# Ledger of designs, part 2: VHH binders against Flagellar brake protein YcgR (ycgR)

Target 1, 263 residues: Flagellar brake protein YcgR (ycgR), of Thauera aminoaromatica (c4kar8)
Amino acid sequence: MAELSTPSPASPAPLDGGRGDELEKFTLRGARQILQLLQDLITHRGLITAHTGGGHSFMTAVLKVDEERGRVVLDPSPDPQANRRALAAPRLTCVTQLDGIRIQFPLVGLGEGQDKGRPALFAPLPAEMLRLQRREFYRLQVPLAHELSCLLKAEDLARKPVEVSARVIDIGAGGVAVVVPTGAAEFVIGGTLPACRLALPDGEPIELDLEVRNLNRQTQRNGTEQLRVGLRFAALPRAADTRIQRYIFKTERALNAKARGGL

## First folded at step 1 (VHH)

Design na6
Fold by OpenDDE, look of step 3:
Structure na6 (fold): chain B 263 residues (1-263), chain A 120 residues (1-120)
Amino acid sequence: as target 1 above (263 residues)
Amino acid sequence: DVQLVESGGGLVQAGGSLRLSCAASGFTFSSYAMYWGRQAPGKGREWVSGISSGGGSTAYASSVKGRFTISRDNAKNTLYLQMNNLKPEDTALYYCAKSDFYEGYTLDYWGQGTQVTVSS
């Protein structure tokens, strides 16, 4: 009876750096941010797929962050050959997932040693870490000419109610991303913004509740800072859903037609 | 607004025990890993312990491992730190914390803290 070795779940392949400009907004470079994220990996005991190149990889984990020495400690592979490959590789690409978020980071200068009498791998702290939140829904990039807006009912730093008119930059069945001036309001991930108003080109604004899912501070080339807010539709009436879907389909068709030279 | 309110600190003799609590509000508590940190007089902030969002994974600083236990009740939006076999070197302001992950940015939140003093 040949024990069908259940194919080991395919190790997530590293994202190719070719989309460099698009990935920059998801890249952490701050020392504090990197340390915190590494600590989160430790806290969650996340398994990491370490790619050594040539199609080879092994499973590891972050065991410790040594801030004083500026290094990360990794669990070595039980396979000595995998460890040799790792040590010989000019770069280790580490890939993992925490709470549905893909995390990828490079390690260079890998060495072997002992941590508290146990074999371990050591590397300098990564200079950057990529954090990608999975989008549950396809989102359409909203053309600037459509001038979609969303009136957000939020609070300021003093917890006073404020209304902020935000530009919608992308929209999907599950939510919208908007941009607001920095300091216009305070947002908390997981917080609900009740009775907001989404303005579509085809009629009256849609009243809906929004949940804050992500935040991104962006500095524009001109030095102006803005906040990108990812919002989920917390409660969407069926009629509103239909209108949103119609807008998305109509816009996509128009964009595709234009791209094909038809308009 | 994110609020973190620590309690349970006090004066205790070496070898004694304390249980700290952190009441969380203003965010979906069950969606976030939570941390305990401490700050001793004249020293910087030190990470003490962390727990995953669901409570299935825990981590500890080497200095407190085997003595401290982190736990959480997501139904009550409360984080706990059981501290046993306390030492004078554990004297510090203890605070609970979370991090909000931004695209390319991390914002840390922490409470006012609760003072723990261990006498020799």
Scores: ipSAE 0.000, ipTM 0.227, lowest interface PAE 14.5, mean pLDDT 84

Design na9 (from na1 with D99E W100F E101G Y102D D103Y S104T G105Y L106S Y107L F108E)
Fold by OpenDDE, second read of step 2:
Structure na9 (fold): chain B 263 residues (1-263), chain A 121 residues (1-121)
Amino acid sequence: as target 1 above (263 residues)
Amino acid sequence: DVQLVESGGGLVQAGGSLRLSCAASGFTFSSYAMYWGRQAPGKGREWVSGISSGGGSTAYASSVKGRFTISRDNAKNTLYLQMNNLKPEDTALYYCAKEFGDYTYSLEDYWGQGTQVTVSS
């Protein structure tokens, strides 16, 4: 009976793997940049998956950055075995995400101790951090107060052309998610909606073609069913792209400022 | 393609309970840590909870600690969030998210479309 060795879940590829040249553009090596990113992880309470090797991982978070001692403080696992594995590992691979951006960094020289009377894990500051930002895939959740809408040119169940005003719930460089009343139109994944109009707060609606990428039925509080439609920008003029990017950037900044208590 | 489908949201009174589910497909579910996040109206996304691939390790945001419980059934490719003693501040769109795997050139969306949770005072 040949024990089919279940392929060990592929450990995240080490940062130094053969695609090194492409990843270099996304690798932070500056002390100030690393500290800032770690602080951001603390501020946003980023949950981290720490890989210890052998297909094992535990959940942690950065609790503190000790600049004076040049070390990071991590939350230990509630699982003692996980902590033992972590301490025995020559290297931890930490993986997390902030605002849709993947962050990966190695920790070596892990030790255990106490921080303010609480158990903690300690490691020297990482020498490098990988920050994979693809602006193209970031989606901003649209504040309800902005009331973004998209006029969809679709077909009903009888294949009759209909125009549906849809609320935009999120927007990115690559597309939008909208909500429509159930039964307002028939959508087919992979189908194209030509000559739609996206309304932004800063000017005239943008005319664009949209491709249906996903469909999700949602039940509202009032018991009404809504359809969430994920739409890709099939053809976006450069000027429109610039406006969308500007809106996203401005809105994100405003939201972040508000979250920091500034507004 | 990675697919995450959240369910179980709804309207609940303060002090009530909900159980969210996330059905996962398109990847080896048991090999990845999973997360719950949420986004309240007009606020940014925040992490709520995480669970390791095997379920042996869990983490929670301070705001939900002691009230929420994350769990998973790897045989069913399903992630769960038990939410007890719900507060109006918990009102948000709740998302299921997959741990980022090996860097693939395509940053695929590793989160679902979300399920709305509304807590009335």
Scores: ipSAE 0.255, ipTM 0.668, lowest interface PAE 1.9, mean pLDDT 84

Design nc15
Fold by OpenDDE, look of step 3:
Structure nc15 (fold): chain B 263 residues (1-263), chain A 121 residues (1-121)
Amino acid sequence: as target 1 above (263 residues)
Amino acid sequence: DVQLVESGGGLVQAGGSLRLSCAASGYTFSEYDMYWGRQAPGKGREWVSGISPSGSTTAYASSVKGRFTISRDNAKNTLYLQMNNLKPEDTALYYCATGSYVEYTFGTDYWGQGTQVTVSS
């Protein structure tokens, strides 16, 4: 009985660098963003496929970020041959997923050493990280005239509680995207904002918990910066869900009617 | 519904120029990325250019880089594509879109009907 070795789920192949311009929107280069994303990988114990070239790869994880030394610590392979290949490679391409989002980043200058008495791999912090956000749900682009807002309960840099009124720019069954002034609050991807209030045109605000899913900084022409925050509904009561769905459908119908009747 | 209406296409000789416009309505235009795409006869839809909400960030396909310029007027809810030094291979239906990329694929939430650009040799 030949044990059909279940093909090991094919390690996701690295994205071809030839589409660099197309992927620029999803490339993080900010030191803070990179550090945060690496920390998120540590927190979630994200398994990483490290590609060494020549069709070879091994499984690893980010164990630590050393900000003082500007380096990342990786778990070595149990296979000595894989580690040798990694150290010999001019570039390591790391691929992983966090919350359904594909993450890819290069490491250059890999070395081996000890971390707290355990074998480890070391590399300088990546200069860039690719984060591909997928929309899980259809999002209605909110008409400007509706002026939807969400009161966010967040923290500032000093971890002091702050309330920020944010404009809702799109809404779906799974969440909202909002814009806030830069510096109004500190947001952490994966963090929960409890007891926020979503204002819909049809009644009282909806109280709900929100989870930060993505952050995008935008510089306006006038030099002002704003932050686009993607938020997931972490706990949505059924009544609230119904109201949100009703709003979406009503708005879509109205927009369609306007489009058909628009002089 | 979100409406995107392209205009400015036409017939032009190789080396010529065209300026495309895309009028957007039904959503907060100034808060979303905008894109130009094109579809040549018998080919798939391809990404041409993108611009951030503020216009501070622009991107171009390698095939059009240095020849095409994307811009926007948020006060007019209008996206533009200046196309210079046009080539026969630029012949396509050009459409504007708002949306995002999904992995390696140009994904759009909304797109217009397009405007035809034909470049003769």
Scores: ipSAE 0.000, ipTM 0.239, lowest interface PAE 12.8, mean pLDDT 82

Design pa1
Fold by OpenDDE, look of step 3:
Structure pa1 (fold): chain B 263 residues (1-263), chain A 121 residues (1-121)
Amino acid sequence: as target 1 above (263 residues)
Amino acid sequence: QVQLVESGGGMVQPGGSLRLSCAASGFTFSSYAMSWVRRAPGKGPEWVSTISGSGGSTSYADSVKGRFTISRDNAKNTLYLQMNSLKPEDTALYYCAKDYYDEWGSYFDYWGQGTQVTVSS
């Protein structure tokens, strides 16, 4: 009776899978650069969201950098349960922004202790930090007033075809991010959703094929669970591309005008 | 450039009230959810409250529920936090924070310098 070795569940593909080469130029790996960036976060009192996996996160801040011991010191959450999750997590994904630049870095080997008699979290210095300027990966945050939606043709848990009206939260030249209620449909990364309909404010909905590139289950602060789905335009007709680009450009211009005190 | 400027902090006795304000500029204020976050001495940041861009939805931490009220005036680009029945444990630096959402979830992309609230007898 040959014990069929159940294949160890494939380690979740690094969230950054397909863009690895493109992100390299934005990745800091130098010890001095990493230390400086962490120090900048301290100086600016950076609010960091630390993701522990499973849709859970907590707020933290860098308290200090211990160069001698090669570790970073973080504020613990006021929520003991969040701290337990953090300590149990194999990896934290920390996200913040400084001066309009998105910063992301992993922490592994998290431990708890005390710093100057106060509870603190400790981790080895990150091996890398990602700095992304919005200009290079511009995705328009869709104004709530525009109420963009995408009709998704998906399947439920029983593989029955379902149509889900999803709110579009951001849009770029390459795709959209949408939010759906948890359990509305089953999505598979790499799967194609054919003949979906993207509704723009101007004109008829655009029919297009979408590829699922990212799934993120999250619990909102109000306790509501949502699924964020990152979708790539798999097949976009030229006319549709033009319409999408026009919308993005027009909206961006309007937002910038308002930001400058324009009507 | 995005700017968030908090005001209205001060010293108050237990049971007292304060109203915080946050003046926002450099972005379409009504298009984003806004939050209050606080940081007490020796503690990590704590989420306090969030209000949607339209103002139609609000949420509160359990620690402040029933005592604090978040509101906004989109015509004035201003966020507010009415704090009633203040307790010593509410002593903290209060930040106005702009919500942002991407593939990693929700986080704050901008926040102010904070306004100090001190509750003491």
Scores: ipSAE 0.598, ipTM 0.843, lowest interface PAE 0.9, mean pLDDT 87

Design pa2 (from pa1 with K98R D99G Y100E D102W E103D W104S G105T S106G F108L)
Fold by OpenDDE, second read of step 2:
Structure pa2 (fold): chain B 263 residues (1-263), chain A 121 residues (1-121)
Amino acid sequence: as target 1 above (263 residues)
Amino acid sequence: QVQLVESGGGMVQPGGSLRLSCAASGFTFSSYAMSWVRRAPGKGPEWVSTISGSGGSTSYADSVKGRFTISRDNAKNTLYLQMNSLKPEDTALYYCARGEYWDSTGYLDYWGQGTQVTVSS
């Protein structure tokens, strides 16, 4: 009777797999700060995208912070299937924005119940919240004609290393969004993809490490499923940063000129 | 800075019409798909409609299909939602959002403060 060693649940990769030092400046860990930020989200009625893994997400909002019980109350999805996925997920990755600042935080230990007689989701208060200032997250939609690509070093479902050529759909100072065929590789939010290659039109590909920040499944009109992967630049050389910024600036200017009827 | 500002909400009787507007700034508006999302009291947020950057493609939730029309004016950086044949169940806070959201899947990265729509007799 071979004791099937239940694979130890892979510890949810800390949301911030990036070099701890740079993100620490943007990470709130103080209980008071976290409570205040959550309260601000309530006050402003901020929408939250909650990622459940596997490229699935649902929209929610913080309804209440229960300080006495140390928990946050969330709106359930109108989709019962999304709620089931959320409850089954070992971790939710919540993404939102307040006053133009991107906010990200994990929720672990999601449960369902009732708040004032209405269905609600409950989770312990997050241990940390990431607050990313504005400048880093402007993303330019990449024109199709530019054919930007990123070679991703990832793993397949069998954890075998695979290289995936992905089309870049948007780019910013902080990262890129790419599209890959469904099933091409397994991506985990918070996971790091080392030694990837970003191809820009103006020169040689840029080698860089990427962190998976978002996953979204998309169905094309033709019925083909694609996975959109949001990637953060985990270790971007200064020279690469300059090239990326230049590309963004030039492209944006060109697009704006075209929109004004100039070209 | 990306900004989205909704307007045009209000109170209307069942069967009435409203037109929502969203003024966008701080980004190349025509380069992004835009969406409307709504949140009814006591319910989770619900996707309403999405329009492509060029305006050539549109999608609607089944609950609003045939009654609502999403459109955009890229020259004015403005997103619109024409709502006809309004029902009490359409009562919600309506958000303008940047990005695509399809059948409860997608990515929205920015949204406004919302505009209140109330359908009541």
Scores: ipSAE 0.265, ipTM 0.700, lowest interface PAE 1.6, mean pLDDT 85

Design pa4 (from pa1 with K98R Y100L Y101D D102Y E103W W104E G105S S106G Y107T Y110I)
Fold by OpenDDE, look of step 5:
Structure pa4 (fold): chain B 263 residues (1-263), chain A 121 residues (1-121)
Amino acid sequence: as target 1 above (263 residues)
Amino acid sequence: QVQLVESGGGMVQPGGSLRLSCAASGFTFSSYAMSWVRRAPGKGPEWVSTISGSGGSTSYADSVKGRFTISRDNAKNTLYLQMNSLKPEDTALYYCARDLDYWESGTFDIWGQGTQVTVSS
């Protein structure tokens, strides 16, 4: 009587896979892929906005990829101050577009020197490059008339649970930006807001988990301060995704029709 | 006034350990991701590690992965970097920096004056 060893229940895959998964599919980490993409940028003479932090940026281009030395050569700014900021920055965030695809990559370890007798900036090859198709990261500016809202389950300064009704100002496949009154809740970048409710015009609110991605204080023309909160969909059911996509599509079409003079 | 002040640097032998601290003031510390950046002599700045505002997410440069641990105490407005198995190549001025976006930007708007870490036999 051979005791049928009951197969040990497969340990549930750690839920942590959901956060990075959407961006991971768009992230190139292969050395060959990165080199190819950089070469493509060179070939197309793509202008790159290099962000140095503090709201500062300058325009540059990839001039050369030095595979032997494992470095990228960048065009320095004509502004010496911009170059100084770049060299002082712990990280450059480079943003460009190729064939309508947004490309973003970090550069770390920036130095200055000369390439063939010309001033140049040098950095080690990026470890990763993000290639985002515009369509997937398109954020629709929500018309004010639609009055989209998101009920946020957050905490106040005392870590007491609070519910905040926030107006949605933009929406995309990956998340929403909302505005809340200053002091309505405490938000932590990287924090998760569980069981929030996104209200769409087409039916019942969608329950979803939101991750805080960014916080921006905005002063309105009337002097009132508002907090803009960028939120990522941490866990979005397929049905919810479909509804969101449908809303975006429908709204875009309507806006375009209006812009073309179609009453 | 927004300020970051690093401490805990020093000289250690290879294989040794150090713990860096960064005291934050003048802003809501828990609302921001924080990072460590280092600058070695003759080299440009190098990103070391980032931690989310809540402390729930962390990331590391490959050069320090498995050796360094970033953490934070939001009640104390303090960022930490535990550095183990230190190598000579870890010799650098270490800065803490406020990160405006943990995931996308890697942009730092504020950093401290730095604390020197020297790893030498």
Scores: ipSAE 0.000, ipTM 0.225, lowest interface PAE 13.2, mean pLDDT 86
Fold by ESMFold2, look of step 5:
Structure pa4 (fold): chain B 263 residues (1-263), chain A 121 residues (1-121)
Amino acid sequence: as target 1 above (263 residues)
Amino acid sequence: QVQLVESGGGMVQPGGSLRLSCAASGFTFSSYAMSWVRRAPGKGPEWVSTISGSGGSTSYADSVKGRFTISRDNAKNTLYLQMNSLKPEDTALYYCARDLDYWESGTFDIWGQGTQVTVSS
């Protein structure tokens, strides 16, 4: 058994339960969006892990989409036992990942047969598809030495403008988490903080709008109370996104080099 | 970089058997359907058989059904055609081809050089 690193399979295990409400914003339910994503899987030659339950799975691919009949056509397994398990399963959970995009979708009502004399598996189009770029999940823990900060333009309890310089504790492609002294400003979940400024080491601060997603009061060991504020980037320009990704990449490389003793 | 190389052709008497191989390199073999196509003397190309990327689905031209078997070994990046009960009309240059669309029509973007099969007494 290896404790150092567990290699990832070609496709990750299904996401379930742990981030259910957070996953809703990445879930496609529109028929046109679903058809387009399935076509993209065909075009990109996406290899799919189809989970049949009980820890069993097989490799497949979307061979075509039959829009007229409202169904997908899947590549059967060359292993007859895998096909039998798939047909017996009440639900097939399909998982794939292409270049940082995780795709997951359920298929119900799987059947077998032939189309144009060719054996295949069919199912109705999925009612939903999860599409998640891996960068949306990743959060870099900001090293204390970097002292990253974000100037928040918020309001106090009297609705008067206040500016709060908040320390950034983690950062990802979709947002940051910051800490501020308790009572420094009024934060409302769902509220927007316009024209905040995120200070990165590689140039001028980035002006961006932030949306409050989480609030958590915490008490430090020394008794100091702070508020942890989870913030989402609103309408992040591509240039800003590039700078954030560059910071994350450089910091990860530096941390990895120190972990292995590099200079 | 992308390459398909056929082998296993030869001369055989009617009723005989041959097994063709096609070695693939330079691409993700299991992501593509693969086909055998043949050219008889003085004729255009004729589709013979297609196999899906997984190998779980196969199809054949009516002229070869029951006599030919297509298979693949995705671990070895190799496509096969087992040809039994060979007839003189099976005489042709046999090509391995990467099939862009398992379902719609035989649209092939990469071909091998071909291997000759001659069935004659």
Scores: ipSAE 0.272, ipTM 0.745, lowest interface PAE 3.9, mean pLDDT 83

Design pb15 (from pb1 with R98K D99H W100P G101Y E102D Y103E T105Y Y106L)
Fold by OpenDDE, second read of step 2:
Structure pb15 (fold): chain B 263 residues (1-263), chain A 120 residues (1-120)
Amino acid sequence: as target 1 above (263 residues)
Amino acid sequence: QVQLVESGGGMVQPGGSLRLSCAASGFTFSDYYMSWVRRAPGKGPEWVSTISSSGSTISYADSVKGRFTISRDNAKNTLYLQMNSLKPEDTALYYCAKHPYDESYLFDYWGQGTQVTVSS
């Protein structure tokens, strides 16, 4: 019975308190705003990933907002063990998206009961909800003319360290997709590539750690085989994040201007 | 903008078959893992199946194994779910879901879903 190890979603790093000031502008604390957002999640049938800690999570959804009682009603997991974990957790971290915008909110004081004769989970309304701009999930297709590259520190079949210069084909706040020549290195999903270098047009390369998330071998029309590697930023300094965001924003603006007939 | 549009749902008798489709746009479809998830009324969402970017790796929930087949056409940016030997328990709203590169959440995008109803 191969326990399909659902890749244990890394517990979203607690919103590191240090980015507190930057996140404040994206944090909703108003009762009406919170209620409206929760109602929107219901209306749009948003799927929620609820993290219980310890690398465990389950899928849920908001079923109802009870304003009178000041509580939210959630779908229980079909897995009784997941529900037990949820109830035992001091805090749930709920992650979802609406209209391409990431939403994150904590729930504390989870209880179980029945809603209209059906099993349900109950929690007090969240005190705050984080609504992150689309930019975090958006993957910009890198224009070929920009020639972004990433120097990957990887291993070959013999586990010998090799450096591979890879073309970046898309970039987002969370990572990059690159193309590497077939046979240039061996990649393992879940593996970490330390001290890689991402080259942006605006300055010196950014040193960062990358985690391999996807591998896709593609045969080009010309018969050449290429390996596409999806990479997550495992550790990204704040300054690097800012530069990446700036690049994405600038490039998007330029692309949009061009699409509108702008020179 | 990322869009996922599910289709192919409907009403079918037990033992019947349906084929769901998901049209993807707004991202490089061939670079991402894709999944089907379903939600029955009053129940939590249930994972159904996952397929890797190239289609080389596939997984199924035990409840659908041997009956459902996930596939993809990267040239058409389309995800499929062939459902055979349908049971009343398969009645649900079926979602096409995109996996992110980031593990902070299971899916970053999903469609509006397509309703599948298995009833006599």
Scores: ipSAE 0.352, ipTM 0.731, lowest interface PAE 1.5, mean pLDDT 85

Design pb3
Fold by OpenDDE, second read of step 2:
Structure pb3 (fold): chain B 263 residues (1-263), chain A 121 residues (1-121)
Amino acid sequence: as target 1 above (263 residues)
Amino acid sequence: QVQLVESGGGMVQPGGSLRLSCAASGFTFSDYYMSWVRRAPGKGPEWVSTISSSGSTISYADSVKGRFTISRDNAKNTLYLQMNSLKPEDTALYYCARETYYEGLPTFDYWGQGTQVTVSS
């Protein structure tokens, strides 16, 4: 009778699919740090968006941290269907903000029960929490005159490949924000856009892979709706990184000089 | 720094009305979709309403449809929620929230401290 080795529970997929060394400095893995951050979320009554996959999410909050049992207690959704989806999901991706800092953490092994006679959701404590300080991700606002663009390889609503030329509005060491016409393509948070082309003023376009990290619908002053897409550099060659950094520094210096009354 | 400050909450009798306001600062208010979210005692947070940057697109939760009206004044950087025909079930802390999108669904990156609305006889 061959003992079927129960496959070791697959380690929860990292929050950010790109284990880039850059995100590690923002990732909390210490038990004490995680507990403290969860407690802070309770204290500040943080609103959490929990993503269940498949384009579904619900709002929740941390109600309690049970250190003895090693679990977190969450508010269930007022929508029973959302709760069913949450319980069926292999993983929740929880996103929130505290004091201007974005916080993201996974929950695995969600269950339902009661806390003090009220319906609640329960999960083991997260193994990691991502804390992204905005200041650490300096983004240069791209001057309009520079006309930076990024050719995005995306899919339309029919999942057909499309190329979208997007204007770059800000750039940093970790990624770019672009604007696209509404309906130009379908973007999925966490999705990868392979073999995109970033056009800088100083030479040939840079080929790179981009990960969708944020979507924001914006209305321009003229009433036109646009989609702002936050993109992370998923795979950036060293040479490309150097060029991007050089562009940022050069542009910052020029902007600062202009601000000081320099020609 | 992004700030959202809610006001206008209070105690009202069933069938009464309240008008909530949210003062926004620290960002270009006219560029963002804005939402109201509420949290009732002992319940999870609930989405109430969303308004587009220009105000051209509006949506409501079924629970408040026909009774609540969301609006905005971009010149004043202010979001509003007119609440009519209030019910005890509307008792909650009401949050103003700046909207963003994850996986094609609305989410929020900033919200205020909330304003308390209590509907009781």
Scores: ipSAE 0.410, ipTM 0.782, lowest interface PAE 1.2, mean pLDDT 86

